Miniprotein binders against q9h3h3. Designs and how they scored, part 34

Target 1, 235 residues: q9h3h3
Amino acid sequence: EDGFTAEHLAAEAMAADMDPWLVFDARTTPATELDAWLAKYPPSQVTRYGDPGSPNSEPVGWIAVYGQGYSPNSGDVQGLQAAWEALQTSGRPITPGTLRQLAITHHVLSGKWLMHLAPGFKLDHAWAGIARAVVEGQLQVAKVSPRAKEGGRQVICVYTDDFTDRLGVLEADSAIRAAGIKCLLTYKPDVYTYLGIYRANRWHLCPTLYESRFQLGGSARGSRVLDRANNVELT

## First folded at step 5 (miniprotein)

Design I1
Fold by ESMFold2-Fast, scan of step 5:
Structure I1 (fold): chain B 235 residues (1-235), chain A 109 residues (1-109)
Amino acid sequence: as target 1 above (235 residues)
Amino acid sequence: TKRVLIISDDEELIKRVKELLESRGYEVIVVSDPEEALYKALEKNIDLVIIISKDEMLVRWLIKLLKYLGVKVVVITDDEELKRKLEELGVEVFTSPEEALEYIKKLLE
């Protein structure tokens, strides 16, 4: 009834990827320019479809920060899609393990920690912390969604290059916490995004692999990480 | 039966386009909310979307999403600058409902 299907969410994601991005690229821009860039483009003020009264008059799909070592690799998405179609017609069970093997075979390995925040000071402050961690080398790349017309929650995505590298995923979580982030985080491999695995998917798969909660009363940089698929605590 | 979705808030142009299409036996659905148009395109097996707008940013957003969904799109606008820009994107643009109808008949019949 809410009108959002996997196809609808995939179409919105495609449109965001095709629209222009506002990028701070630390590979070509001095770190000293970051604070001015963050002040110019606070995500709570940048509009998805453009508005003459906002920082952007044209549509913006994403606001991104690339680290000095960032090297994009999407893998073989075409081969992944062909193999996915074959898998669905094969009658084999569709499980997290099957999707993991498909992703490895086609080198579609990237994934991301997600945090959802309402537009406002807390979102802008969290994004600034993440952006600084990327430019300083503690994280590799991140992006944040612009403000939608209805003012719903915005998402910050912090990427890792290999979702099968559990230690790398946990190191990114630690760096996010060290940047001052205390909200709930969930981790999603990009293969799930490409194949349309969202909440309420037809295969009843958990759409995220990990969940991170800030450790209340403990270390300021500590968190509890849960493997959602296997219901196992990793910390 | 062919289904055509009109996205517009121009009541007079909506009426003209709707009457032309219905006279040819097409089923016509009208929306003014572009997000509602996307939902209807997903749910109702739409053969063609007609966008009647001078809002370049809105039109560009809709075209990208509808192309992803494999839905055919035409735009009606009397703004020559917008028409030029959209034609550079490979979009079919017309200045009147009557001109658009001749193209639509060729496309759907």
Scores: ipSAE 0.000, ipTM 0.262, lowest interface PAE 12.7, mean pLDDT 81

Design I2
Fold by ESMFold2-Fast, scan of step 5:
Structure I2 (fold): chain B 235 residues (1-235), chain A 109 residues (1-109)
Amino acid sequence: as target 1 above (235 residues)
Amino acid sequence: TKRVLIISDDEELIKRVKELLESRGYEVIVVSDPREALLKAFEKNIDLVIIISKDELLVRWLIKMLKRLGVKVVVITDDEELKRKLEELGVEVFTSPEEALEYIKKLLE
């Protein structure tokens, strides 16, 4: 059963990437237009495959906000995929270290903080906070899933340039907390997403590198960040 | 048993390709929706996907997504310009089902 869930998540994510995205691009659109755009496309109301009663009549894969300095660089995903095929047929062990090495070799370095929220005001409010932080330059880029046909939780993804840059990952967490987000966050490198590795995969890999939990502390932004692989607290 | 997924809306070509593959003992699954194709490719432990389409954007997206799943991909198209462009992506492209079958046998057997 575990492998079945991972398979569905990977396939659904790939399908979403193929469909059109609704994008607020701060590189070409004035920041003053953001609030109107957020009101037009609240993620709790935008439907995955389009619906006469929703803001969209056609399929939407993702709702995204690009920051002013955003420069997309997926690296050599094609080379990564070829190397992954070779690794699978080679009989060599597939470990977090080998995936990290493939990602570095092919410059597929981006990663993301994930938060899962039920459709409704809380989701829309959280997304608005994240979107404003992106447009104001505290975060680089973010996206949120539309409402699925079957319902269920939606996901907000906040990206960083380099999952091997621990300080950059922690800085993004701080910015998310400063935006008013208090829910559980988990961090996943995009190399796992590009290769279709989710929870309960056949290689027993944990795609989550970090967890962030909101905590009452000495600062207004209080959070605890844990390195999942080593079970070590970083903040 | 080898599993082959065909993605196409061309009923005549689907029938020809399906008959050729089934004569070799391969299990064949047919879909027309690219989203359904990605889901079935992952769910069914597919060994090979055959794309039959002249829609360049659709074919390019399918190739990239299927490669991310680690699935072998073959394209059948009679469009010479599209064939040239797709070969740049490192994908085998054939102009007929019969030519594709020879490569598929070598790949899967």
Scores: ipSAE 0.000, ipTM 0.210, lowest interface PAE 12.6, mean pLDDT 81

Design I4
Fold by ESMFold2-Fast, scan of step 5:
Structure I4 (fold): chain B 235 residues (1-235), chain A 109 residues (1-109)
Amino acid sequence: as target 1 above (235 residues)
Amino acid sequence: TKRVLIISDDELLIRWVKKLLELRGYEVIVVSDPEEALRKAKEKNIDLVIIISKDEELVRRLIEELKRLGVKVVVITDDEELKRKLEELGVEVFTSPREALLYIFKLLE
């Protein structure tokens, strides 16, 4: 019954993935060129479909920064989709644990910290901080959405290799906080994205696995992280 | 603006393809009836026809008629044997809707 909404979101995500990306690839580009690249392509000014008044005349799906050690691994997404269809047909309960096992079986392990910010200086400043952390080796990969024609918030995605690796997820959170980010962060495993787990899904699953809130004058890590799947506070 | 005609009764695939084309600013017309599709192709100044079907006889007939009209045709089918046969007619055939759309976006630039 929510399939229509999920299909619309999946179609828009597919369009963004298919359109050209603006990439700063630290595997092939010297770190000294980052500041000029960030000045050329501030996310608040880069438009989704191109505009004479923007830095881009052509469509841009994502603005991304790849770290020196970045090695993409999407896993077996086709096998995941087939197993998901079988699971839905089987009548077995669909739970966070079942999805986690499906992801592990098909090696679809990547995930991302998400932050949503309005277009403007604060978005551009946050993205610059994240991009520098990626190029300096504190984070592996990040991307930010271009400005939509209709307006609205833009999203910064900071990726980790394995959502089941609690330490790795927490280290990414700490690096984001060290970059000066104070807004709410939520963590979503890519398996949830591939399977269309969004708000108000038919299985009543929480669409994110972890949540990070900034602690003013608080912990040494600068944030409080909750594991929403297990309902446990991570210290 | 570019006009794309989709001939299919696959509601799920139509929804995805239509939305992605509309995001690019293309005008999309969807028809399930083959005769209505041929009439629209003649009358509406269509830039591209996308045929989504496993029915070999139907697809061959549509390709023949659309070729006579000078309209570009792309076929999407999950039948590998049908793809091989249709490629012999000089038509672009895809078993992946994603690959078909990437081709179409580049073609209609």
Scores: ipSAE 0.006, ipTM 0.301, lowest interface PAE 9.2, mean pLDDT 82

Design I5
Fold by ESMFold2-Fast, scan of step 5:
Structure I5 (fold): chain B 235 residues (1-235), chain A 109 residues (1-109)
Amino acid sequence: as target 1 above (235 residues)
Amino acid sequence: TKRVLIISDDEKLIKLVKYLLEFRGYEVIVVSDPEEALRKAKEKNIDLVIIISKDEELVRRLIEELKRLGVKVVVITDDEELKRKLEELGVEVFTSPLEALKYIWKLLE
């Protein structure tokens, strides 16, 4: 694992994006069909590469739910990548502010709240809650990874359309908490993902902008949200 | 089972491309020597050959021989000028390994 970890992770991420997705699209499918779809495709049982004994015999990259008002906008990713190459060559400092400006210039604004859960009932229950919130309009779009043969944790991603819109990011956190989620959440802009910036990057950038922790019996929102860049508690 | 032959000396790209293809259930054979590559393409039932090289003379020679064997060829090179020249030969050439793999997955469906 050690010598091949970065290459293995990049390979898995690319393969997941290219393999077929199982999608519940609320724009074209009645909300009344959601419960049956969730029962047919629980994330803990859907296998990454297919298994005759699972709900899928063929590979599945992601399991996703699109809200009725969802309008995908990936922005100009090619322009972003070209500008990133130019920035690295320019000798100018690479900072969170510089990356934020590149993202705004190229309209690559989406981001996501991430939660990692072990395969099992708790994962399936959390996903069902998130999926219902998406179909009911409290969240825009979400996806969850299928079960890997190695049995590691699975990830639920809940997207917002603009990582620079703090209120929108906080509203998504509130909706996630209202769905019954109590685990740690971290928020990452997609610009960092497109540029290959992870936790241990050469520029020492923190790709996590926000962190949300459940607060039992306390906050009106059910959580404490920390701005990681400024080390300021927002709730 | 689909069989893919990779001709390259680039250790990092070999690892990335090999792992991505193996995750999809493809059998991957890696060689660095052009003569061994042509021999294996002829002896084995190879569905696709991926050439990762900046050497124009080498790549042109391999493309001509592999076309005669009726095997599909994809070239990955970070040289934009070489890409434009090789595209005139009617082969698929990519400067992005990831875009090459997207093409291959569609091709070998």
Scores: ipSAE 0.011, ipTM 0.292, lowest interface PAE 9.3, mean pLDDT 82

Design I6
Fold by ESMFold2-Fast, scan of step 5:
Structure I6 (fold): chain B 235 residues (1-235), chain A 109 residues (1-109)
Amino acid sequence: as target 1 above (235 residues)
Amino acid sequence: TKRVLIISDDEMLIKWVKRLLEYRGYEVIVVSDPEEALRKAKEKNIDLVIIISKDEELVRRLIEELKRLGVKVVVITDDEELKRKLEELGVEVFTSPLEALYYILKLLE
């Protein structure tokens, strides 16, 4: 019944992006230092706004690991927002396809696999696996939220360069599974984040493009990936 | 330096709006009392007023006074009916704080 529930999450995410980040940058830091860094900053213990009893005394928005080949490219977010305003007033249908075209036109192509975990050992273990995959070159970049004051679930985001590159998105899923991750994953293009598309949005759009479930019974670390937009099984 | 006045007692939304605007180098003034807000709008060179409220009578009074001063006003409210009613006054009204923030950042460029 809270009118701002989804919008609260959007505002919190924006504030987190603006606050300082704890970063392990494999472009400038030897991979041999990763284990010590992970031990110093377990995401279940790093607090969002700082605490004398935690590893941080000041606010932390995100804990991130950058791969050796990581090169950030946000595209033309300003142009995207202007086009979004025009789209909303034009009477054109607001669909996954229309949003995909806006994203391509404005080069806002990045996206991310999301996993939500409760604070604790499983979160820290999952993050360590993802971080190692990033510094070893199987993934490009990842971040995890710090522990919230109210103690809700934390999110690990694993990014890919181009959400329209299905093979790249699926390769990232495979690398996440190879890192030992077995929980539900959902894939969200950053264009949806910039435009405020969350659960219960007024356009009735599914807020994610793909969903990955760990495959039970296979010998490989496999998963079943569903294309949510087209309702098609990809694996 | 551009100055933004926030009129609200909603600690949650004040926190996020203030942080984002200050990150971009804007001066932010927060008041919860309507009379103090009108006084500051008159005595300071305010570029934008953000009203966060669902109190229709309060918001209407503030809009009338602020438009008289020639100040740009943006309203954020979780009440869809209030938004519809206030749109007739020629002010921007958002039921999405995220959309309001993007609009405000664009407006202040």
Scores: ipSAE 0.006, ipTM 0.266, lowest interface PAE 9.8, mean pLDDT 81

Design L1
Fold by ESMFold2-Fast, scan of step 5:
Structure L1 (fold): chain B 235 residues (1-235), chain A 81 residues (1-81)
Amino acid sequence: as target 1 above (235 residues)
Amino acid sequence: GSMKEVRIEIEVGTDEREIVLLLFEAIRFLKEGAKVTIEIHGDNPEKLRLLARWIAKLLREAGFEVEVEIRGDTVTIRVEP
């Protein structure tokens, strides 16, 4: 496919979190400025490592929009990692339930809906819809990856504050669909990211909890949501 | 007595799961009051830099201050308990 190793993909993802972000913060910036900001920084044109011919000459890790009511709460990540170390040396099984309990105990509850789109008009249009939903208060926070040198798909991440709150996760899905998004969505808790559990992990755990598919023909929700862990249809 | 110091060596190309386990071992040693030095070696400067940034980020998220030093094909990450 792309020729990347799991190590390379993980390193690239983490490096993006450390590089500078382009942020529209609705807590301090009037909503009327959003359209100009979106026109200045379309994700299909913002380059990952900078280019004099793009909107940025320096590296950009993420393009983000913060809602008016957004209050970040990362929980006790240090305590989570200490407990994870203890779990690895214990005889206790490492299961989705065990990780869920660790996340609850240490208040590391955030998660995100992910969508992958090719660079171009559809990506920029989708991001604009999501960004407006965030600024208007239907979603809390979102980010989109810049364009990689090799091309390939870019990712939009839409965050919720509590992955154990199924209703909240489903409400975010509905808001994404109401913004005009029709592509496949997958939901991942941030606890898996903090513990370094990706798709190819030694625990054989699936870090994706939910999958959302656009419903053609107009269901009231606009989508079908599957609980991936239990293989149960929720909508 | 002398303060406990631990050295961990990582090669670019090491399995992701092995790197994660080594990082959790490093965190355990830091929690026990040891100084930890992580040395990363690799021939590809871009991959070396990205791996070093990933490791530094994970350690900072765990609540530690890290010092990064680059020398040719090696990156040294020094972490205080």
Scores: ipSAE 0.000, ipTM 0.119, lowest interface PAE 18.4, mean pLDDT 79

Design L10
Fold by ESMFold2-Fast, scan of step 5:
Parts: C-alpha cells; sequence; structure tokens
Structure L10 (fold): chain B 235 residues (1-235), chain A 81 residues (1-81)
C-alpha cells in the first residue's frame, strides 16, 4: 500500500508541475498587489482541474509566490542522473551521505520545508502569511497545491537554495514560525525528488532530512528542529 | 547504418524506481547522441496521463527536447539528443 501511495504521489506531483501555475512574481509585480491576489486565489477554493464555480475554470498545478531576489538554479541535473545510475550499478551503499555528495558535486542543492493542512481558513491564513514573508524578502519562494477532487490535505512548500546550508534551512524555519505557522514541518531536498526518493523507497531512506515542531514559551526561535537522519536536536 | 535510436516500453503499474532506472538509461543514450522513444501502455487514462507527464517533465528538466503523443491506451514520448 505504501508503494502504491509513493508511486501515485510522485506521478501526481510531476503532473502538477506540467499544468499551468498561478504565480505572484515579486520581481515584476508591486508588493501592494499581493493582498488582492491572495483574496482572488485562496488555495482552499482554487480547484486542481477547474470548475466554473471556483476562481479557476481551467486546471491549475500550483499556486506560487516568487520573491524579489528569486533566481532559479536547478544545478546539473543531467550529471546528477548519470552519476546516480553509476552509483546504483557500482553496488556501493546508498545513504543520505552518498546522496548529499552527489548533490554537492552536481550543484543540485535546493530543498523545501513542507506543511500539510486541510482545506479551509487555516490553510488560507497560513498561505497568506508565507506569501507575505516571501514578498517581504524573509523567504525566497513558495508554492501551495490547489484543492483536489478527492479532498484531503493540501501542501505548502517553502524553498531554500541550499539544503547543505544548515543555517539557511534553520533561518527559513524561523521565518515560517514568525509568519504565525504552528503546524508540523518537514524538510526535503530536491535531489531526493529528482532521484525518486519517496516514502516507500528501496534503500529505506527517510524521505525528509529535518523536522520542525512549534513550541510555546521555551525556544527563542519558536520551534524545535530535529535532524531526522542522525536523530539529533538542532535547536 | 549506425544505431541512432533506442526504444523503451513501460506499462502502467511499473514500479517508480524501475521507471527512474529506465530514465537514467535513456539519458545516458541521449548524451551519447541517440534518439530515445518511450512508449507507455495502459488502459487507465488518468494513470497513463500522470506517468507520461512525470516522464516528460523529468526529461525536460534534464535539458532535452521532448514531444508527447497520446493515442488511445498508449502515450509515445520522443526525445532528441
Amino acid sequence: as target 1 above (235 residues)
Amino acid sequence: GSMKEVRIEIEVGTDELEIARLLYEAIKFLLEGAKVTIEIHGDNPEELRMIARWIAKYLRLAGFEVEVEIRGDTVTIRVEP
């Protein structure tokens, strides 16, 4: 069953990337227009495949906000994939450390904090907070999934440019918490996505590197962050 | 003539890691200058569409020009080096 879920979620995520996106691009659009855009396209109301009664009549894959300084850098994905094939053929152990080295060698460094929320006010409020943080320069880029026909939770993805930069990953977590987000967050490097590392994977790797839990009154940063691979508290 | 083309067949329901393995092999052949054709078969149109989009997206992210053709229960993906 986990294998079925992993396979279908990977296919659905790639399909979403292929469909049109609704984008607020702070590089070309004044920040003053954000509130109206958020009101027009609340993620709980935007439908995945379109509906005359929703804000969109046509399919939408993702709803995204690009920060003023956002510059896409995918790295050398071709070189990464060739090296991954060689690694699998070599019989060498496949570990988080080995994948990290492949990612560094090929400059495939981006990653994301993930949060899953049910459709409704809390999702829309969380997305608005994240979007404002992106436009204000506290985060670089984020996206949220539209509402699926089956219902279920929607996902907000908040990207960082280098998953090996622990301080940068933690700074993004702090900015998410400062935006009022209190739910569980998990962090996944994009190299895992390119190489097909999902929940049920052959190598039994944890598909996320970090986990962040909100905490009241304890930490100055507002959260407790765990390194999932090493089972070590970072904050 | 010399070999200029590689054909790969995928059935809906094929394991994600096996599809990834086939894609890495396809990229290897593309880097060597071969044309690659991937033919995906399945009687479930939604799953067929989703798998085809995943494969096409992956190859486009790798920097290749990808053409997709849907014909009934089959999707043909053609990739130039």
Scores: ipSAE 0.000, ipTM 0.153, lowest interface PAE 16.1, mean pLDDT 79

Design L11
Fold by ESMFold2-Fast, scan of step 5:
Structure L11 (fold): chain B 235 residues (1-235), chain A 81 residues (1-81)
Amino acid sequence: as target 1 above (235 residues)
Amino acid sequence: GSMKEVRIEIEVGTDEFEILYLLLEAIRFLKEGAKVTIEIHGDNPEELRMIARWIAKYLRLAGFEVEVEIRGDTVTIRVEP
């Protein structure tokens, strides 16, 4: 029945990216308007395809906040995709190192911290904290998924410019923790997203490069971060 | 000019495995230098758009330039070799 789960996940992600987004853009909108915008569009109530009972009558792919300094740079995604197709037909092994090199070669370096939360107050509160951190300049850009018809968890994505820049990845983690977030965080490079590599992929690749766990007590960072690719503790 | 054109029609509700077979056939024709047009038809706009985006993404992952046109109950996907 569900034999092509990876393709279905890819289709859902692409549909969301191509549908309209609800955006608070701090580059053009005063920060004083954020609280009203957050109250109007809580992610637990915004529906993926619109609903009479929700804030939206039309489809919403993502709810996003752009920081004042946000300047998107996707790199050469077309060149990356062409190289990926060549790699798949070459018979050469497909490994995390190979994907990292493709990403560097084509300057497709952005990545994101992911957190999955059930619809409700906890999700809306977490999103509000992240959105404020973006508007205040501690984070660059973030988005959250709308509520799906079937329910299930929603995802908050917090982006960084360069997945190979450990300091930048760790700074974003610190800002997320400072916003009061305590759940498990995983970091995925956008190169995996552009190539359609999700958790259940045919190459058995783990798309998670970093993992952050909330640490109770004496840690000034509020978390321990693990480099999953190299199995080394970063904090 | 000298390029062959292939048209593929898909209806929302077609089995996902059958769609994958049609996509593999489309890729074969593209690799042979043909232009491919895929027309997707369905009464449910949400499902129509999701299937169309899956198809477009799959073809882009295969390294092709894909143009998508949405018109009511139909999505037309045009792909250059």
Scores: ipSAE 0.000, ipTM 0.108, lowest interface PAE 21.1, mean pLDDT 79

Design L12
Fold by ESMFold2-Fast, scan of step 5:
Structure L12 (fold): chain B 235 residues (1-235), chain A 81 residues (1-81)
Amino acid sequence: as target 1 above (235 residues)
Amino acid sequence: GSMKEVRIEIEVGTDEMEIVRLLFEAIYFLREGAKVTIEIHGDNPEELRMIARWIAKYLRLAGFEVEVEIRGDTVTIRVEP
């Protein structure tokens, strides 16, 4: 399979985080302006490195919506990284439990639900639904990737404050489903991202904590959620 | 829907995973046409309100109409299918 290595994925993520973001900040901007902002910056049309024919002429790393209650707290990422290096050097076992304890100790608790969609109307409609849920207070913060030069699927990330708060993680899943999202969702703690732990890692750690699958044919909204760490269905 | 009623009881201090399991069970029965009543009991008013808010919010986000009644050390959440 051709594709990106973990090192390439980490480099791309860092580049996106360092490039300018297009942000609708509900803490300082009236909610009445959201629809115009969404129409101006549909994620299927915003280009990663800028193009005169797109909404942006300059590079854009992420398109984001911040809720009224959003308070950015990445925790002590530097302390986390130093502790991770020490753990690797110590020869002690590297397990999900060990990473959880490092995350708690250094207050690196945020995580995110991920959904991948092809560029087009469905992506833009899904993002608009998520953005409205954030501004209305059902979700805290979300971002979506701009369109890559070669095309491919784009990702919507919906963040929660604390990956150890299972009820909060599942509330976010329900809000995503209420926004009309029916695709597979996966939940990843940010601690894995900061440590560069992706699908292919030497410790065989699964960076995905939960999977959410839509229930077919129901008039009521809902999903089945699997706890990947314990291999237990929650339904 | 059916004339079926389901009651779920939760104590403050119940493990989060067990509360999540009970919530998915409640949603299953609501989809089957049952009326669901969730009773939450606890001596600490702040913890009781916090758990009740999470449960009500979750069910409302799932698309259900939810009534909440607070009476002393008990919160009763009533949900129609």
Scores: ipSAE 0.000, ipTM 0.093, lowest interface PAE 23.2, mean pLDDT 79

Design L13
Fold by ESMFold2-Fast, scan of step 5:
Structure L13 (fold): chain B 235 residues (1-235), chain A 81 residues (1-81)
Amino acid sequence: as target 1 above (235 residues)
Amino acid sequence: GSMKEVRIEIEVGTDELEILKLLWEAILFLKEGAKVTIEIHGDNPELLRYLAKFIARALREAGFEVEVEIRGDTVTIRVEP
């Protein structure tokens, strides 16, 4: 109950995207330099707005790792936003299926696995594992938030190209688990982010499309994945 | 007709819906060919920077070229149509 709204979350995300990013780009930087870069910029120590006592004196919006094959494709976000306004004024039902169709029509297909961790060695260890998987080619791209002034949890985002490609989403989950990650993972299509749909929204939509829970023993994936939109267990 | 010039003032701490309304009005004036100046005032440097970056990015993403000027507790954003 701190008064955050969808508008506050959107403003926060835009500010982070506008501030400089600390990027390890495997397309132009040798993989052998990753360990030194991770040691220089542990996410638990990188501050959102800069601090003389942190690795950064200037603001940092995101800490990111780009894989060798990374090629950003946001689709037609402007067409998506125009269609969303038309949908809202049309009186037609706003459902997960309608949002999925808008995303497909406008090629806004990317999505991300999210994990929220408290600042500390566990966060830094998890990020190092994810970053290594990206540089080694098991994942395409990932980013992690810097430490906020309020000291809340930080988020690691692991992106996939197409949220409608169930196999691709599950393969990313498997790679995250193989990197040693055992916490709860939730998957959100970027279409929800671009349209400002968060957990509490007036359409009562669940922006989480998939959920992954770590499973001890007996699973080839190391996890159980639930499709939240269709209420179907995939693993 | 002559070119129109519009000035918008925003205080840090202004309701977020009011900020979005002012931003929407700024974009409408720019689409009509008006020059827009947005002046943001606030005593909190981080919130001032946050709000200024949010507004400047929204205008740049809408396709406009944006000049940002920082003077202590004030940020001036100048936008040509």
Scores: ipSAE 0.000, ipTM 0.143, lowest interface PAE 18.3, mean pLDDT 80

Design L14
Fold by ESMFold2-Fast, scan of step 5:
Structure L14 (fold): chain B 235 residues (1-235), chain A 81 residues (1-81)
Amino acid sequence: as target 1 above (235 residues)
Amino acid sequence: GSMKEVRIEIEVGTDEREIAWLLLEAIRFLKEGAKVTIEIHGDNPELLRYLAKFIARALREAGFEVEVEIRGDTVTIRVEP
């Protein structure tokens, strides 16, 4: 997010969403095929635009795993965007609460835990753990970015169906930690993505709602989840 | 007119200015013919009930029939256009 404008990040996100995805869909594919699929498409080697040396010859926007019970619900994104334009001209303050209400009104409730990792074994291992948790039913759906042309970190996104369901958000964090993930996680509601809320946005909003840090300093093990907007610890 | 249901969620401790804007939005939706449901959440039962009474009174004074249901740490306010 550092070094990029909100407009640049939004354009990249749209391009990735529009390009083809590599999908393991547990609703229609036996779980026994997952390990072979993960070996065929390690995210550290799948390239964004295709390459002779990569598993893909064509562009790939995302690599995704859908759980057996996954039922996609994007809500009324068009209504959300229209209401967003109206909101910006209305004089009403643009706050986390205003965006939350806008999301609820238009049923744009999904959100995601984000983790950023460099290409390599650690990324591939983390993705494999997440993918298995999705297929086994501990998580609903996840995706990982392919390797960029210029290099840089890749992102794993682990979705929950309702960002207003704090318990569900925390349960997803626990499942990610149970899969062996120890890096920093941040949680972003999809409404922020659709409305272009990134770092350094003009409304001065924090681009994520929650932050999770793995803690290993005492007798207890676990993660600490912070509400970024209110600066309050949830765990 | 529009045939839509609108849900509004409020946490006890929400900024008073935002609560005011949410109430004005609720009244606007009701005037446009939408059903409005307001869910208020909070761990302090007295503040939760106080905020719920304030919201219900404001909506009734605006001319709407308001139904209030209290369940633990949540109050649900249902309003018909």
Scores: ipSAE 0.000, ipTM 0.256, lowest interface PAE 17.4, mean pLDDT 82

